# Designs tried in a protein design chat: VHH binders against Beta-methylmalyl-CoA dehydratase (mch). Part 8

Target 1, 351 residues: Beta-methylmalyl-CoA dehydratase (mch), of Chloroflexus aurantiacus (a9wc34)
Amino acid sequence: SAKTNPGNFFEDFRLGQTIVHATPRTITEGDVALYTSLYGSRFALTSSTPFAQSLGLERAPIDSLLVFHIVFGKTVPDISLNAIANLGYAGGRFGAVVYPGDTLSTTSKVIGLRQNKDGKTGVVYVHSVGVNQWDEVVLEYIRWVMVRKRDPNAPAPETVVPDLPDSVPVTDLTVPYTVSAANYNLAHAGSNYLWDDYEVGEKIDHVDGVTIEEAEHMQATRLYQNTARVHFNLHVEREGRFGRRIVYGGHIISLARSLSFNGLANALSIAAINSGRHTNPSFAGDTIYAWSEILAKMAIPGRTDIGALRVRTVATKDRPCHDFPYRDAEGNYDPAVVLDFDYTVLMPRRG

## First folded at step 23 (VHH)

Design X7 (from R28 with G54E)
Fold by ESMFold2, fold request of step 24:
Structure X7 (fold): chain B 351 residues (1-351), chain A 121 residues (1-121)
Amino acid sequence: as target 1 above (351 residues)
Amino acid sequence: EVQLVESGGGVVQPGGSLRLSCAASGFTFSEYSLYWYRQAAGIERELIARINSEGSTRYVDSVKGRFTISRDNSENTMYLQMNSLRAEDTGLYYCATPFEDWYNEDVFDIWGQGTLVTVSS
């Protein structure tokens, strides 16, 4: 029917194209409760209004990753409904604080196109911007996805691969908190270790594991209104390459972030997503573990109360992380690795 | 290195049985759907059976009830039990799996070299 939209295939994208995504979303306390129940995140900033108020906020804000999933989810019907893989992220900057009651909308721009050598797929680079009801940016990021062609004989577009930033510069971070040493409650935060106590190169095993349940990963993905069919339609996927529904990669990101509380409890919020790779598929029944490495410590200009840490968090399936699984000498990921995530967190400083 | 290797082909009389094996290496075998194809002389390869990661099976009509596909994830091996063989079953039998190389941003099918089955009439 002309009234149903099968999603875009690679040849449907045009360089410079802008897309206003459907379904603006008012985030509610109900959404927060569901997010917390799915991941068990214990970061005090997003769990406790008194704690958030001690840092200068009105109330407990919406978790950065819930904002990310909602902004991301709006793009799926237009950008990645016919995607094989989400290949990476870059330039993910969080802006204005989001509270329950705020309404988010997303627009995207096609900033790059590259047909793959096989002539059956291509890579689409997209810059997406989420804004609130006051047109303030709450998140922007770049992602690139491998999308099927509808017609293998369709002519290839001119190849354009954008220059991707290595990281979001510390000068571009939004730092909406003020930390008073007298008022910052380390016991409620869950750790005595502050920005000053972490060292570049330090590796932290987060020790705990969480098993993915089929209904839960689908519920999470629906919470974000992410409609990618590979997560939901077993009638089709039973005949597919795996025979199972694949878990949304962002579900793994949120599990890994929640696991990282044990070891990084004072990493109050994610201020940037610098890069990320979903290295192997995940399925219901897999148990997710995680470990983190401190990649950089960055002073925020003019601030002695709060600093930034650039962190790599690696997630595995069915593999505890006491030996820090990652890449072998040849650069291949350990088969158990399902996520390589490079992000920036904000953390109080002692001095 | 990702590989599939068939074995178990041979010469058999009509009405007889054979068991084919497909040994796999270099990927997480238990997560992938697996396929048997056959190729008779002068004909394109045809899919004859599929088993997915959950053990669900499908067969083309010409072999249904006579062939059984199975897998042993502990040995990274798929099997095809072929009973009540007919002359028309003669051909080269291949195993296959679709494969994703997420790091190299590539998707391709992996094929074995084939094992010959001859049913003498």
Scores: ipSAE 0.316, ipTM 0.720, lowest interface PAE 3.4, mean pLDDT 92
Fold by OpenDDE, fold request of step 24:
Structure X7 (fold): chain B 351 residues (1-351), chain A 121 residues (1-121)
Amino acid sequence: as target 1 above (351 residues)
Amino acid sequence: EVQLVESGGGVVQPGGSLRLSCAASGFTFSEYSLYWYRQAAGIERELIARINSEGSTRYVDSVKGRFTISRDNSENTMYLQMNSLRAEDTGLYYCATPFEDWYNEDVFDIWGQGTLVTVSS
């Protein structure tokens, strides 16, 4: 039908193309409730308005990853509706704090293209920017995704792979909190460990596992208005590569983040996504575990009340993380690893 | 290294039976759909059977009711039970799977070397 939109295929993208994504999204407390029900996040900042107020905010803000998923979801109909897999992220920087009642919209620019060897798929790189109703940036990031070709005989575009930053500099981090050491309630936060107590190279097993349910991951993905077909249509996917629906990689990120509360409870929010990779697919029935490594401790210039921790969280499927599974001697990921997420969190200092 | 290796081919009389095996290594076998192809002399390779990760099977009409595709995930092996073999079933049989390498951001098909099936009186 001429009135229906089949979405973009790999050959439809052009380098430098800007896409304004449809459907602004007003985030409500209902969204927060559903997000909480999906992941069981226990972080105090997003759970308690009084706690958030103690840090200088007007109320409990929207979870960093919920913001990410919403901003991300808006891109999917135009960028990755016909995607095989979402591959990775870089240069993620959170900006203005988001609250219930805020309306988010997203714009993306194509910044790279690479056809795969099979000639039937390719990788699209995009820079996406999410803004609120006042045109303040709430989140920007780079992601790349494998997308199907509609026409296998379509000519391959010139290969352009963008330069990706290794990490977001500490000077570029938005720090929306003011922490009073005397008034910071460690008991309510759920941990006595603050920025000062963590060491570079420290590894933390988050211990618990969460099994993915088919309806549950689909509900989560819909909450974000993510319409990628591989997540929903079993009738089609039954005939596909895996014969089943693939779990949205962001779902794995949120599961891992929730699990990370055990060991990183005072990681208030995510300030940056330095590098995220979905290394293997996840499916319903898989049980997700996670562990984290402290990659860096960064003092924030001009601040003594709050610091930044660069953290790598690794998620696995059907494999507990007591031995910190990651890569082998040759650099290959453990086959159970489904997420390698490098991000920066803000954490109060002991003073 | 990802790999598929076929075995079980041979010479049989019309009406006879063979069981082909496809041994997989280097990837998460249980997650992928698997396929049997065959190529007769002078004819293009054709898909004859498929089994997905959920155990659902499909067959081309020419082998339906005679061939059975199956898999054993614990052994990383796919099978093709061929009964009531006919002369026209003669050919080189291949197993294949569409592979996705998310880390290397690439996709490609994995093929075995093939196993020869000859049906003759």
Scores: ipSAE 0.725, ipTM 0.883, lowest interface PAE 0.7, mean pLDDT 95

